# VH-VL binders against o97563: the designs that were tried, part 20

Target 1, 195 residues: o97563
Amino acid sequence: CSCAPAHPQQHVCHSALAIRAKISSEKVVPASTDPADPQKMIRYEIKQIKMFKGFEKVNDIQYIYTPFDSSLCGVKLEANSQKRYLLTGQILSDGKVFVHLCNYIEPWENLSFLQRESLNHHYHLNCGCQITTCYAVPCTISAPNECLWTDWLLERKLYGYQAQHYVCMKHVDGSCSWYQGRLPLRKEFVDIIQP
Key: E = the ipSAE of ESMFold2; O = the ipSAE of OpenDDE; V2 = 0.75 times the mean of E and O plus 0.25 times the DockQ between their complexes.

## First folded at step 16 (VH-VL; framework fv_tixagevimab)

Design k3 (at its last fold request DockQ between E and O 0.49; V2 from the best seeds 0.73)
Fold by OpenDDE, fold request of step 19:
Structure k3 (fold): chain C 195 residues (1-195), chain A 117 residues (1-117), chain B 109 residues (1-109)
Amino acid sequence: as target 1 above (195 residues)
Amino acid sequence: QMQLVQSGPEVKKPGTSVKVSCKASGFTFTSSAVQWVRQARGQRLEWIGWIIVDLGNTNYAQKFQERVTITRDMSTSTAYMELSSLRSEDTAVYYCARYDEGAFDYWGQGTMVTVSS
Amino acid sequence: EIVLTQSPGTLSLSPGERATLSCRASQSVDSYYLAWYQQKPGQAPRLLIYGASSRATGIPDRFSGSGSGTDFTLTISRLEPEDFAVYYCQQYYLSPPYTFGQGTKVEIK
């Protein structure tokens, strides 16, 4: 399974939902009702703890689905554990919540201070910013609302320092820039919440 | 299960320093921030400063910028506040509180610091 | 700095009555960064409301928070004997300090 690296902010912005949850159980199920379809899925029963994104689309998620095979980017989660996960994913046409290895999925305890904060208040407010992954030099800004993500280029790590401690914030003039995980927000950043 | 336990009461002379500890348990300390607040007897809460644990970044109220140092030890899940050049006006109960997901939701029990000659 | 002004300074009420506490900010504050605390004598502050309107875990539903911009309100729908205490608001929206209001004492009439 190969995935295009993306900043956690981009993962959240491009996902239909983002939740914190525990995994209760797992079951292998058919991918479809078609008997001719040999594809299988893993259905995880979850206990949703909190939803960060997707309120308008889905509520009280009970099951999430992933491909059975790792070759199809199926994700393996620890069932019957107290382990909490951040899960991002999509909603299929039939209403099923779908997750795979290319989604931003992390143990909750591994998230940084800024990531936890941003899931609640920063990421979804700044989806107007484009975070571009730098794969090679040169890597340059092509638009004012763009931030360059350099973790892979500079650290050879998927989720490095920028992924953990920076948010791409939109300014009042429409431009975007990296914000280092300091509270509080500066006045120059766009506040979508109207006073 | 989540709690902050602060060090015991302190009696100090003017001009000396005090260092109060705040030990966290029951949650991921490294993913939090910690603020320090004090309260003199019969007075309002006064913000001293705070630290973002994983980054170590600190901010202090202007009143304390020259005398306060807030630190953290991630290996022991402990935050510290050191106040130097103590004066009688620094006599107060000092509190630590954890920040997570938009709230200072857990507070220490408080540490009484008495400054007297 | 952002100054929070609470009113009234003292609120004298009887059990069963409705309490309305005000917290006014000197400038607009994002509601996400506004909290209310309860403090009883000899105890540490206890978080009641965060994000201006969200109840903390274990807080009874008689406590509610509302407001935006510069005006925030804590409401206790029906005062219980244990609710007589001092209440503080705090903001942590803009640059430090993360200031508190001066407090409102809710006392028994």
Scores: ipSAE 0.908, ipTM 0.951, lowest interface PAE 0.5, mean pLDDT 94
Fold by ESMFold2, fold request of step 19:
Structure k3 (fold): chain C 195 residues (1-195), chain A 117 residues (1-117), chain B 109 residues (1-109)
Amino acid sequence: as target 1 above (195 residues)
Amino acid sequence: QMQLVQSGPEVKKPGTSVKVSCKASGFTFTSSAVQWVRQARGQRLEWIGWIIVDLGNTNYAQKFQERVTITRDMSTSTAYMELSSLRSEDTAVYYCARYDEGAFDYWGQGTMVTVSS
Amino acid sequence: EIVLTQSPGTLSLSPGERATLSCRASQSVDSYYLAWYQQKPGQAPRLLIYGASSRATGIPDRFSGSGSGTDFTLTISRLEPEDFAVYYCQQYYLSPPYTFGQGTKVEIK
């Protein structure tokens, strides 16, 4: 399984839902009702603690599904534990919540201060910004609403310093730039944030 | 069990310094921020400053920024506030409070600092 | 610096009555960064409401918050004997300092 790098903000913006949950149990189930289909999935029973995105689609999620095989991007989660997870994912046409290895899935305790704040109040408010991954130099802005994400280029990490501590935030003029922690915002940011 | 426990009362002479500790337990300290607030007898709550624990960066109210230093020790899950050049008007109860997800949801019990001349 | 002005300064009411407390900001505050606290003598502040309208864990339904922009309200729908205390609002929007209102004392009539 090979995943294109994406900033946590992109994951939240592109996912149908983002939640904090515990995993109650797991069960291997068939991927379809067709008995000739040998494919399997893992069904995780969850207890939803908080929803950050997806309110218009579902209110409380009981089950999530992932491929059984890691080569098909299945993800392994610790069941029957006190561990809390951030889960991002999609809703399939049959209503099942689907997650895979290329989604943004982390133990909640591993998230930084800015990531927790941004899940609550920044990521979903700034989906009008474009985050572009830099793979090589030169890497340049192609639109005013673009932030350049350099974690892969500079740190060779899927989730480096910008993923942990930066939000791409929209200005009043429609442009975007990186915001670092709780430093004083520029006037342009204030106009966008304070409607 | 989630709690913040502050160091005990202090009686200080003018011109000296005080360092108040705020030990966290039962939550992930590194993902938090901690504010420091004081309250003199019969007065409103006054914001002193705060620290974002994982980044270590701080901000102080202008009134205090020449005299206050807020630090943390991530290995002991403890925040500290040191106030120097103490004056009698610094006599107050000093509180720490933990920030996470939009809320200052846990407050320390308070530390009485008395400055006697 | 954003100044928060609470009104009234003192609210004298009987148990069972509705209390309405006001917090007015000198400039617009994103509601996410506004909180209400209760403080009794000799105690630390207790969080009641965060995000202008969300009740903190363990806070009874009789407490509610509302408002946006510059005007915020805490309502106690039916006062209980334990609700007689001082109430503070705090904002922590954008740049410090993260200021408090001067308080509203809710006292028994």
Scores: ipSAE 0.728, ipTM 0.874, lowest interface PAE 1.1, mean pLDDT 89
ESMFold2, look of step 16: ipSAE 0.688; ipTM 0.863
ESMFold2 (binder alone), look of step 16: mean pLDDT 93; pTM 0.948
OpenDDE, look of step 16: ipSAE 0.893; ipTM 0.943
ESMFold2, look of step 17: ipSAE 0.667; ipTM 0.848
ESMFold2 (binder alone), look of step 17: mean pLDDT 93; pTM 0.944
OpenDDE, look of step 17: ipSAE 0.871; ipTM 0.923
ESMFold2, look of step 18: ipSAE 0.699; ipTM 0.863
ESMFold2 (binder alone), look of step 18: mean pLDDT 93; pTM 0.947
OpenDDE, look of step 18: ipSAE 0.877; ipTM 0.927
ESMFold2, fold request of step 19: ipSAE 0.724, 0.713; ipTM 0.870, 0.868
ESMFold2 (binder alone), fold request of step 19: mean pLDDT 93, 92, 93; pTM 0.947, 0.945, 0.947
OpenDDE, fold request of step 19: ipSAE 0.905, 0.898; ipTM 0.950, 0.945
ESMFold2, fold request of step 24: ipSAE 0.680, 0.630, 0.720; ipTM 0.851, 0.820, 0.867
ESMFold2 (binder alone), fold request of step 24: mean pLDDT 93, 91, 93; pTM 0.946, 0.940, 0.947
OpenDDE, fold request of step 24: ipSAE 0.905, 0.905, 0.903; ipTM 0.952, 0.950, 0.948

Design k4 (at its last look DockQ between E and O 0.57; V2 from the best seeds 0.75)
Fold by OpenDDE, look of step 16:
Structure k4 (fold): chain C 195 residues (1-195), chain A 117 residues (1-117), chain B 109 residues (1-109)
Amino acid sequence: as target 1 above (195 residues)
Amino acid sequence: QMQLVQSGPEVKKPGTSVKVSCKASGFTFTSSAVQWVRQARGQRLEWIGWIIVDLGNTNYAQKFQERVTITRDMSTSTAYMELSSLRSEDTAVYYCARYDEGAFDYWGQGTMVTVSS
Amino acid sequence: EIVLTQSPGTLSLSPGERATLSCRASQSVDSYYLAWYQQKPGQAPRLLIYGASSRATGIPDRFSGSGSGTDFTLTISRLEPEDFAVYYCQQYDWSPPYTFGQGTKVEIK
């Protein structure tokens, strides 16, 4: 399983839902009602704690589904635990909530201050911004509403300082820039045009 | 289960310093912020400053900028507020409060600081 | 800095009556960053409302918050004896200081 790197903000913006939840139990279930389909899914029963996104699509989520095999990007979550997760995912045509390894899924306790703040307020308000991953130099924006994400370039890791402590915010003129998370309740913008 | 427990009352002389502690429990301290607020007897709440725990960044009210230092120890889940050059006007109850998900939802019990010659 | 002005200074009411408290900001405040606190003598402030209209955990239904921009309101639908206290609003939207209002005292008539 391989995933395109994405900033947590983009994960939230591109997901149908974002929730905080505990995992109550797990069960292996058929992927479909077709007996000829050998594919399996893991169905997790969850206790939804809070919803950050998806209010208009679903109210209370009881089950989430993931591929059984890790090769198919199946997610392994700890059931029967007090561990809380941030879960992002999609809603399938049949109404099932689907999650996989390429979704932004993190133990809640691992989230930074700004990430927690942004889940509640900043991310969903700034989905009009495009966050572009920089893989090499030079890396420049192609449009004013674009923020360059340089964690991979500078730190060679998926979720670095920008993922943890920055949000790409849209200005009144339609342009976007990084909001520095050191003062999350005070808007301080940093323009990162070139890494 | 979530709570902030502050250090005990302090009696200080003018010109000295006081350091109040605020120990957090029941939540992930590292992903929170802590503000300090004081209240003189019969007076309104007064904002002193705050700290973002995971970054350690602080901001202070202008009135206290030259005299206050807010710090945190993530290993002990404790925030600190040190106020120097104490004056009689600094006599007040000092509170810490945790910020999480849009609110200062948990407050310490308060620490009485008395500055008297 | 943003100045919060609460009114009235003192509100004298009887148990069972409706209390309406105002918090006016000197400039527009994002509702997400507006909170109300209750404080009783000798106690720390207690969060009542956050995000201008969301009740904190354990807060009775009789407490409600509303408003946006510069005008915010805390309403106590039916005052209980334990509701007589001082109420503060706080904003933390803009750059510090994250100031409080001067408070409204709800006292028994």
Scores: ipSAE 0.874, ipTM 0.932, lowest interface PAE 0.5, mean pLDDT 94
Fold by ESMFold2, look of step 16:
Structure k4 (fold): chain C 195 residues (1-195), chain A 117 residues (1-117), chain B 109 residues (1-109)
Amino acid sequence: as target 1 above (195 residues)
Amino acid sequence: QMQLVQSGPEVKKPGTSVKVSCKASGFTFTSSAVQWVRQARGQRLEWIGWIIVDLGNTNYAQKFQERVTITRDMSTSTAYMELSSLRSEDTAVYYCARYDEGAFDYWGQGTMVTVSS
Amino acid sequence: EIVLTQSPGTLSLSPGERATLSCRASQSVDSYYLAWYQQKPGQAPRLLIYGASSRATGIPDRFSGSGSGTDFTLTISRLEPEDFAVYYCQQYDWSPPYTFGQGTKVEIK
C-alpha cells in the first residue's frame, strides 16, 4: 500500500468525516455476502467522543471498517483501550464508514495546539484553499488560493513542521496564505524557494 | 482533575520586576495555550498576553509590550509572566487561564502583586 | 485592536427577573472566539459561554448567549440569588490583542 501525500487540512477537506473516538472492540468479517469471496474486513466498534465533520451524513458512528490485509491499506487500531484517536474516512454507498492506512489517523494526544484548533474551527472552513506539495525547487504558487506544502522538501518527512503548525487560510479577496499558531507568514518564503 | 496553581503574593518596590508562575496539572500542557490577565482593585479585567505552549509563540497587549515576558517550561508544565519596571499602577491580582478547543475554561486562583514604597 | 463595549454598566434587578446584557465590538468578531464570564468578589472569572452561544460544563440552562458580527448578548432568563455578579465578554479572534469588555454589574434591587 502506498499513499499520495496530503496535508492534514487536505485530509479533513477530502474526507467525508472527521471524529475523535475510542476503539471498543474488533471483529473480522467477510467483505461481501458472496461466500466465494475470500476477502475480509476488520470491523471496529467505536465510542465517538466528538464529530468535527460529517454531520450531514451520520450522527453517531458505531462501527468503522478497514481491509483485513495491510497490502490493501488496512489499518490496525488499538482496541479495548482508553486511547483516543483522530479518525478521518469515507462513507460507502451502503452507509458503512470506511477508513484505511492513507487516511489521517493519529492518537489525539499527538496533535499540536494548531491541529486541535484547526480541527475545531479552521480546516473545514478553508477547503477553498489549494495545498500543493513541493518535492523540489523551484516550487512557486500558480494560483492566488494556493499554499505550498514543503515538509518533504525541507525535512524529508510526510508530517513535518507545516503539517503540525500551519493552516492555509482563505482571505476575503479569495487568496490563501499559511498561518503558524495564529501568526500570518510572509509570502516571501515562496520567493526564497525559487532557484 | 484539571488545575492551575499560581505562585504566592508578591510585594515589590517600584522599578523592580516580578515573575509569577502558573503550574498546570491534569491536562496536556504542551497542546494548550495560556493567557495572563490582571485586575486592579475594583477595576475591569485587563488582558496582558498569552503563549502557545508547543510553539512558544507569544502575543502581548500594546501597553505591556516593552515590559512583559511570558515563558513556559514544558518539563514542569509551568507558564511564567514577568513584568519589569514596576509602577504603583501595576498593583493588581494577576490570573493565568488555559485555552483548549475554543475556550479559556480553567483559571488560576490569582496572584496579588503589590507595588509600593 | 477590537474594543468591546458592554451595556448597561449596571443592571439592578430582582430575583426571578430576566437579565439582558449586551457586548458590542468595534469590528466584526468570529463568534467562535467570543466568551462570557461571571466574576464574584475575591474569585477568578468563571466561564459561562464560549463560541458566543455554547454553555460551558456545569452552567445552568437559564444562561444563554447569542449574536454574531459586532453584537452579542448574554441572557439570564430568571435571575437566581447566586447570579448577582459582574459579567465580562472577551474576544480572542486571530488578530491579537485579546480584549475584554469593561463589565456589567448585575446587582440586587
Scores: ipSAE 0.744, ipTM 0.869, lowest interface PAE 0.9, mean pLDDT 89
ESMFold2 (binder alone), look of step 16: mean pLDDT 91; pTM 0.932

Design k5 (at its last look DockQ between E and O 0.72; V2 from the best seeds 0.66)
Fold by OpenDDE, look of step 16:
Structure k5 (fold): chain C 195 residues (1-195), chain A 117 residues (1-117), chain B 109 residues (1-109)
Amino acid sequence: as target 1 above (195 residues)
Amino acid sequence: QMQLVQSGPEVKKPGTSVKVSCKASGFTFTSSAVQWVRQARGQRLEWIGWIIVDLGKTNYAQKFQERVTITRDMSTSTAYMELSSLRSEDTAVYYCARYDEGAFDYWGQGTMVTVSS
Amino acid sequence: EIVLTQSPGTLSLSPGERATLSCRASQSVDSYYLAWYQQKPGQAPRLLIYGASSRATGIPDRFSGSGSGTDFTLTISRLEPEDFAVYYCQQYKLSPPYTFGQGTKVEIK
């Protein structure tokens, strides 16, 4: 399984839903009703705690589905636990909620202060911004509504400081920039994203 | 289950300092922020300052900037507010409140601080 | 700093009546950062509404919040005896201080 790196904001924006939930149980189920299809899925029974996105599509989610095999980007969640997860995913044509390894799935307790806040507010309001991953220097924006994501460049981490503590916000003029708000902007970020 | 428990009442002399504690339980302290608010008897709520727990970043109201220090101990899930150079006007109930998911949703029970000669 | 002005100072009503409380900001406030609290004598404030219109957990549906920009409203559709208290609004916009209004006292007529 290979996933394109994406900022948590992008994950939320590109997902049909985002919820906080506990995993009650798991069950292996057929991927389809076709007996000729040998593929399996894991069906997780969940206890939805809060929905951040997807209100218009689904009210209450009882089950989520993921591929059985990790090679197909199946996700392993801890069932029968008090552990809470942030789950992002898609809604299939048959109405099933589908999650895989390339979705932003994180133990709730691992989320940063800003991420927790942004799930309720900042992320969905700023989906008009494009977040572009910087892989090398120089890294420049191609449009005013673009933010440069430098976690990989600076920290060689998928989710580094910028993913944890910054939001790409859209301004009234249509341009976008990293949210500085309540947190200090690191010098390394200033040098790259604020020329 | 989520709660903030503050330290007990304080009686202080003018010119001294007071340090009030606010112990959090039932939630992930490290991913939150804590504000401190005070209220004199019969008066409005007054914002003192706050701390982002993870980073230890603080901001204070201008009125208190020179006298207040807000800290946190992540290992004990406790926030602190220390106010120095106490005056009689500092007599008030001091509250801590958690910020999480976009709101100050849980408040401590309050700590009465009395400053008298 | 952003100044929040609440009105009226005192609201005298009877149980069962509708209460409308106003909170006006000196400058525009993102609705996400506007909250309402209830405080009873000798108690800590209790969060009622956050994000201008979202009810906190456990808050009865008779409480509702609305507004944007500089004008915000807390409405109690039908006052219960336990609703007689002081109500505060607070803004916690991006930059501190996170100021409070001066409060509105809802008292029994």
Scores: ipSAE 0.594, ipTM 0.848, lowest interface PAE 1.1, mean pLDDT 93
Fold by ESMFold2, look of step 16:
Structure k5 (fold): chain C 195 residues (1-195), chain A 117 residues (1-117), chain B 109 residues (1-109)
Amino acid sequence: as target 1 above (195 residues)
Amino acid sequence: QMQLVQSGPEVKKPGTSVKVSCKASGFTFTSSAVQWVRQARGQRLEWIGWIIVDLGKTNYAQKFQERVTITRDMSTSTAYMELSSLRSEDTAVYYCARYDEGAFDYWGQGTMVTVSS
Amino acid sequence: EIVLTQSPGTLSLSPGERATLSCRASQSVDSYYLAWYQQKPGQAPRLLIYGASSRATGIPDRFSGSGSGTDFTLTISRLEPEDFAVYYCQQYKLSPPYTFGQGTKVEIK
């Protein structure tokens, strides 16, 4: 399973839904009605606690689906637990809510202050900003609405300090920059200049 | 279960410092922020400052900027507010309150600080 | 600094009546950062409404909030004896200070 890197903000912006939920149970089900199709899915029964995005498509989600096979990016969630999850995902053409390993899925307890704040009030309001992953120097802004995501470059982590504590925020002039939630911007994340 | 418990009343002389504690229980302290607010007798609530717990970073009202220090200890789930160079007008009840997801939903019981010669 | 002006300063009503409390901001405030509190003598403030209109956990249905921009309202649809208290609004937008209104005292007529 191979995932293109995306900042949590990009995950929220590109997903059909974002919710906080508990997992009640799990069941292995066929992927289709075709008896010749050997593929399986895991159906998780959930209890939705809060919806952050997806109100226009669905009101209350009872089931989510993921591939059974890990090679198809199936995700394992702790069932029959008080554990709360942030879930992002898509709605398939048949109305099923689909999640996989490449979505942004985290135990709620692992989310930072700014991630919790941003799920409620920042991520979805700033989807007009572009977040570009930096893998190496040089890495420079190519558009005014662009933020450079540098966790891999600076920390060798896909979800490092910038993913946890920054949102790319759109200003009134249409430009975007990193914002650390009611604190001054960190200078080292704003511009990375060619050597 | 979820609560903030503050340290007991203080009587202080002018020019000294006071440090008030605010111990959290029943919620994830590290993902919270904590504000400090005071209220003199018969007066409005006055915002002092706050701390974002996981970052350890603070903002203070300009009035208090040079005299207040807000800190936290993540191992004991406790926030602290220290006010130095105390004056008689600092006599007030001091409250802590936790922030999460847009709300200051849990408040400490208050700590009376009296500054008197 | 954003100044919040509450009106009236005192509201004298009988149990069963509807109370309407106003909070006016000197500048536009994002509704997400607007809250209402109740405070009784000797007690800490109690959160009633956050996000201008969302009722906090355990707050009765008779409390509701509305408004946006510079004008916000707390409504108590039918006053009960325990509702006679002082009410404060607070704004806590992006930059400090996070300010409170001066309060509205709701007292028995």
Scores: ipSAE 0.671, ipTM 0.849, lowest interface PAE 1.5, mean pLDDT 88
ESMFold2 (binder alone), look of step 16: mean pLDDT 89; pTM 0.912

## First folded at step 17 (VH-VL; framework fv_tixagevimab)

Design m1 (at its last look DockQ between E and O 0.44; V2 from the best seeds 0.67)
Fold by ESMFold2, look of step 17:
Structure m1 (fold): chain C 195 residues (1-195), chain A 117 residues (1-117), chain B 109 residues (1-109)
Amino acid sequence: as target 1 above (195 residues)
Amino acid sequence: QMQLVQSGPEVKKPGTSVKVSCKASGFTFTSSAVQWVRQARGQRLEWIGWIIVDLGNTNYAQKFQERVTITRDMSTSTAYMELSSLRSEDTAVYYCARYDEGAFDYWGQGTMVTVSS
Amino acid sequence: EIVLTQSPGTLSLSPGERATLSCRASQSVDSYYLAWYQQKPGQAPRLLIYGASSRATGIPDRFSGSGSGTDFTLTISRLEPEDFAVYYCQQYYWSPPYTFGQGTKVEIK
């Protein structure tokens, strides 16, 4: 399974839903009612704690589904546990909530202060911004609504300092820029982001 | 059970320093922020500053910038506020409060600091 | 710096009456960062409302908040004897300091 890199904000914006939940149990089920379809899914029973996005599409979520096989991007979650997860995912045409390895899925306790605040207030309000991954220099803004995501370039990490502490914020004029909430921008990132 | 417990009352001479502690229990301290607020008798609440616990980053009101230091110890889940060069005007009750998900929902009981000669 | 001005300074009412408290900001504040507190003598502030309109855990539904931009309101629909106290608004919108209003004292007539 191979995933295109995406900033946590992009994951929230591109997903149909984002929730905080615990996993109660798991069960292997058929992927469809078609007897010719050999695919299997894992159905996780969840206890939803809070919904951050998806209110208009689904109410209380009892089950989430993922491919059984990790080669098909199935995700393994710790069942029968007090562990809280941030889950992002999609809603299939039959109404099933679907998650996979390429979604943004983290133990809640691993989220930073700004990620927790942004899930509640900022990510979903700023989906009009474009976040572009920088793999190498030179890396320059090509549109006014663009923020350059440099974690890979500067830290060689998928989820580095910008993923943990930055929001790409849309301004009234339609432009976007990185805002670190209540923290000052680091000079290193300013020199790259705003050359 | 979530709570913040502050250190006991202090009586100080002008020109000295005071350090107030705020010990957290019942929640994940490292993902929180903690503000410090004071209130002189009969006066409004006055914001001093705060700390984002994970990174240790602080912001202070300009009035206190040169005299206050807010710190934390993650191993003991404790935030601290130190105010130096004390004056009689610093006599007040000092409160800590934790921030999470848009709210300052838990407040310490308050610490009376009295500055007198 | 954002200044919060509360009005009235004192509100003298009887139990059962409706109280309306105003908080005005010197510049626009994102409602998400606006809170209301109740404080009784010798006690810490108690969170009533956050996000301008959301009641904190354990707060009775007679307390409600509203407003946006520069104008915010706390309403107590029917005053109970325990509601006679001082009420503060606070803003913590992005740039510090995170200021409080001067308070509105709700006292028994």
Scores: ipSAE 0.632, ipTM 0.818, lowest interface PAE 1.5, mean pLDDT 89
Fold by OpenDDE, look of step 17:
Parts: sequence; C-alpha cells; structure tokens
Structure m1 (fold): chain C 195 residues (1-195), chain A 117 residues (1-117), chain B 109 residues (1-109)
Amino acid sequence: as target 1 above (195 residues)
Amino acid sequence: QMQLVQSGPEVKKPGTSVKVSCKASGFTFTSSAVQWVRQARGQRLEWIGWIIVDLGNTNYAQKFQERVTITRDMSTSTAYMELSSLRSEDTAVYYCARYDEGAFDYWGQGTMVTVSS
Amino acid sequence: EIVLTQSPGTLSLSPGERATLSCRASQSVDSYYLAWYQQKPGQAPRLLIYGASSRATGIPDRFSGSGSGTDFTLTISRLEPEDFAVYYCQQYYWSPPYTFGQGTKVEIK
C-alpha cells in the first residue's frame, strides 16, 4: 500500500466524514454478498464520541469497514480498548463507512493542540485552500489560494511540524496562507506565517 | 480522574517574586493550553494569561505583561506562573485551568498568594 | 479589549424558581468562545456552559445557555439549593485579555 502524502487539513477536506471514536470489536466479513467473491473485509464496531465532519451524510456510525489485507491498505485498529481514534473516511455507495491506510487515522492522544482545535473550527472552513506538497526545490505556488507544505521536503516525515502546528487559512481576497495556532481567534485577526 | 493540582499557599514580601505550579494528570497535557486567573477576596475573576503547551506560545493581559511569565514542563505535565515585583494588590487566589476544544473545563484548586510587609 | 457586562448584579430567588442571567459583550463574540462558570465560596470556578450553549460534562440539564453576537444568557430552569452561587461569563474570542464578566450573585430570597 502506497499513499500520497497529504496535510491533515487536506485529509479532512477530502474525506466524507471525520469522527472521534473507540473501537469496540472487530469481525471478518465478506466484501460482498457474492459467495464466489473470496475478498474479505474487517468490520469494526465503534462507539462514536464526536463527529467533526459528515453531519449531513450520516448519523451515528456503528460500523466502519476496511480491507482485510494490508496489501489492500487495510487498517488495523485496536479493539476492546479505551483507545480513542480520529477516523477519516468515505461513504460507499451502499452506505457503508470505509476507511483505509491512506486516510488520516491517528490515536487521539497524538493530535496537537492546533489539530484538535482545527477539527472543530478551522479545517472545514478552509477547504477552499489547496495545500500542495513540496517534494523538491524550487517549490512555488501556482495560485494565490495555495499553501506549500514542506514537511516531506525538510523533515522527510509524513506529518512534521507544519502538519502538527499550522493551518492553511483563506483570506477575504481568496488567497491562502499558513496560520500558526497561537490563539483561538477569528482568522481575520490571526498572525499569518509564510512558509 | 482529570485534574490540576496547584502548589501550596505563598507568603511574600513586596518586590519579590512568586512562582505557582499547576500539575496536570488524567489527560494529554501536551495537547492542551493552560490559562491563569486570579481573584482577590470578594472580587471578580481576573485573566492573567495563557500558554499553548506543545508550542510554548504565551499571551498575557496588558496589566501583567511586564511582570508575569507563564511556562510549562511537558515532561512533568506542569504549568507555571511566575509573578515578579509583587505588590499588596497581588494578594489573591491564583487558578490554573486547562483548555480543550473550546472550553476551560478543568480548574486547579487555587493557590493563595499573600503579599505583605 | 472586549468588556463583558453581567446583569443583574444580584438575583434574589427562592428554590424552584427560574433564574435568567445576562452577559452582554461590548463587541460581537463568536459563540464558540463564550463560557459560563459557577463559583461557590472558597471553591474554584466550575465550567457550566461552553460554546454559549453546550453543557459541560456532568452539568444538570436545568442549566442552559443561549445567545449570539453581543447578548448571551444563562438560564437555570428550576433553582436547587446548591445553585445559589456566583456566576461568571468569559470570552476568549478576541485578542487578550480573555475577559470575564463581573459576576452575578444568585442568592436565596
């Protein structure tokens, strides 16, 4: 399984839902109703704690589905524990909530202050911004509503300092720039830090 | 289970400094912020400042800008408030409170600081 | 700075009655950053309401918050004996300081 690096904000914006949840149990289930289909999935029963995105698409989520095999980007979650996860994912055509390794999935305790705040207040309001991953220099924006993400370039990490402590905020003129989570204030009054 | 435990009462002379501690337990300290608030006897709550724990960024009320320093030790899950050049008017109960997801939901028990000659 | 003005200063009521407390801001405040606290003598403040209308964990449903912009209200639908205390509102929407109101004392008539 290979995933393109993406900022947590982009993950949230491109996902159908974002929730905080505990994993109650897991069960291996058929991927389809076709008995001839040998593909399997893991169905996790979850206890939803909070929803950050997806209110209009789904109510209380009871089950999430992931591929059985890691080669198909299946996710292994710790069931029967008090561990809380941030889960992002998609809703399949049959209404099932689907998650895989390329989704933004993190233990809740690993999230930074800004990430926690941003889930509630910032990410969903700034999906008009494009966060572009920089892989090499020079790295320049192609449009004013673009923020350059340099964690991969500078730290060779999937989620580095910018992923943890910055939000790409959209200004009134349509341009975007990085905000460092120093204060829970209106974005109009936030100090903007350019990468 | 989540709680903030503050250091004990302090008696100080004018012109000296006091440093109050606030130890957190039961939650992820590094993902929170901590504000400090004081209250003189029979008076209203007064905001002093706060710190974003993982970044160490601080903001202070203008009244305290020149005399207060808020810090944190992530290894011990402890926040600190140091107030210098103490005056009799600084006599008050000082509180710390944790911020998480839009709320200061847990408060310390308070630390009485008495400034007298 | 944003000034929060609470009213009334003192509210004298009997157990079982409805209490309505006001918090007025000098400037518009995002409701996400408006909170109400209860404080009893010799105790630290206790969070009652956050986000202007969300009850904190363990807070009875007789407490409710409402409002937006510059006008916010804390309502206690039916006062219990333990509800007689001082109540503060706080905003942390604007730049520091994250100001408190001057408080409303709810006392027994």
Scores: ipSAE 0.865, ipTM 0.919, lowest interface PAE 0.5, mean pLDDT 93
ESMFold2 (binder alone), look of step 17: mean pLDDT 92; pTM 0.936

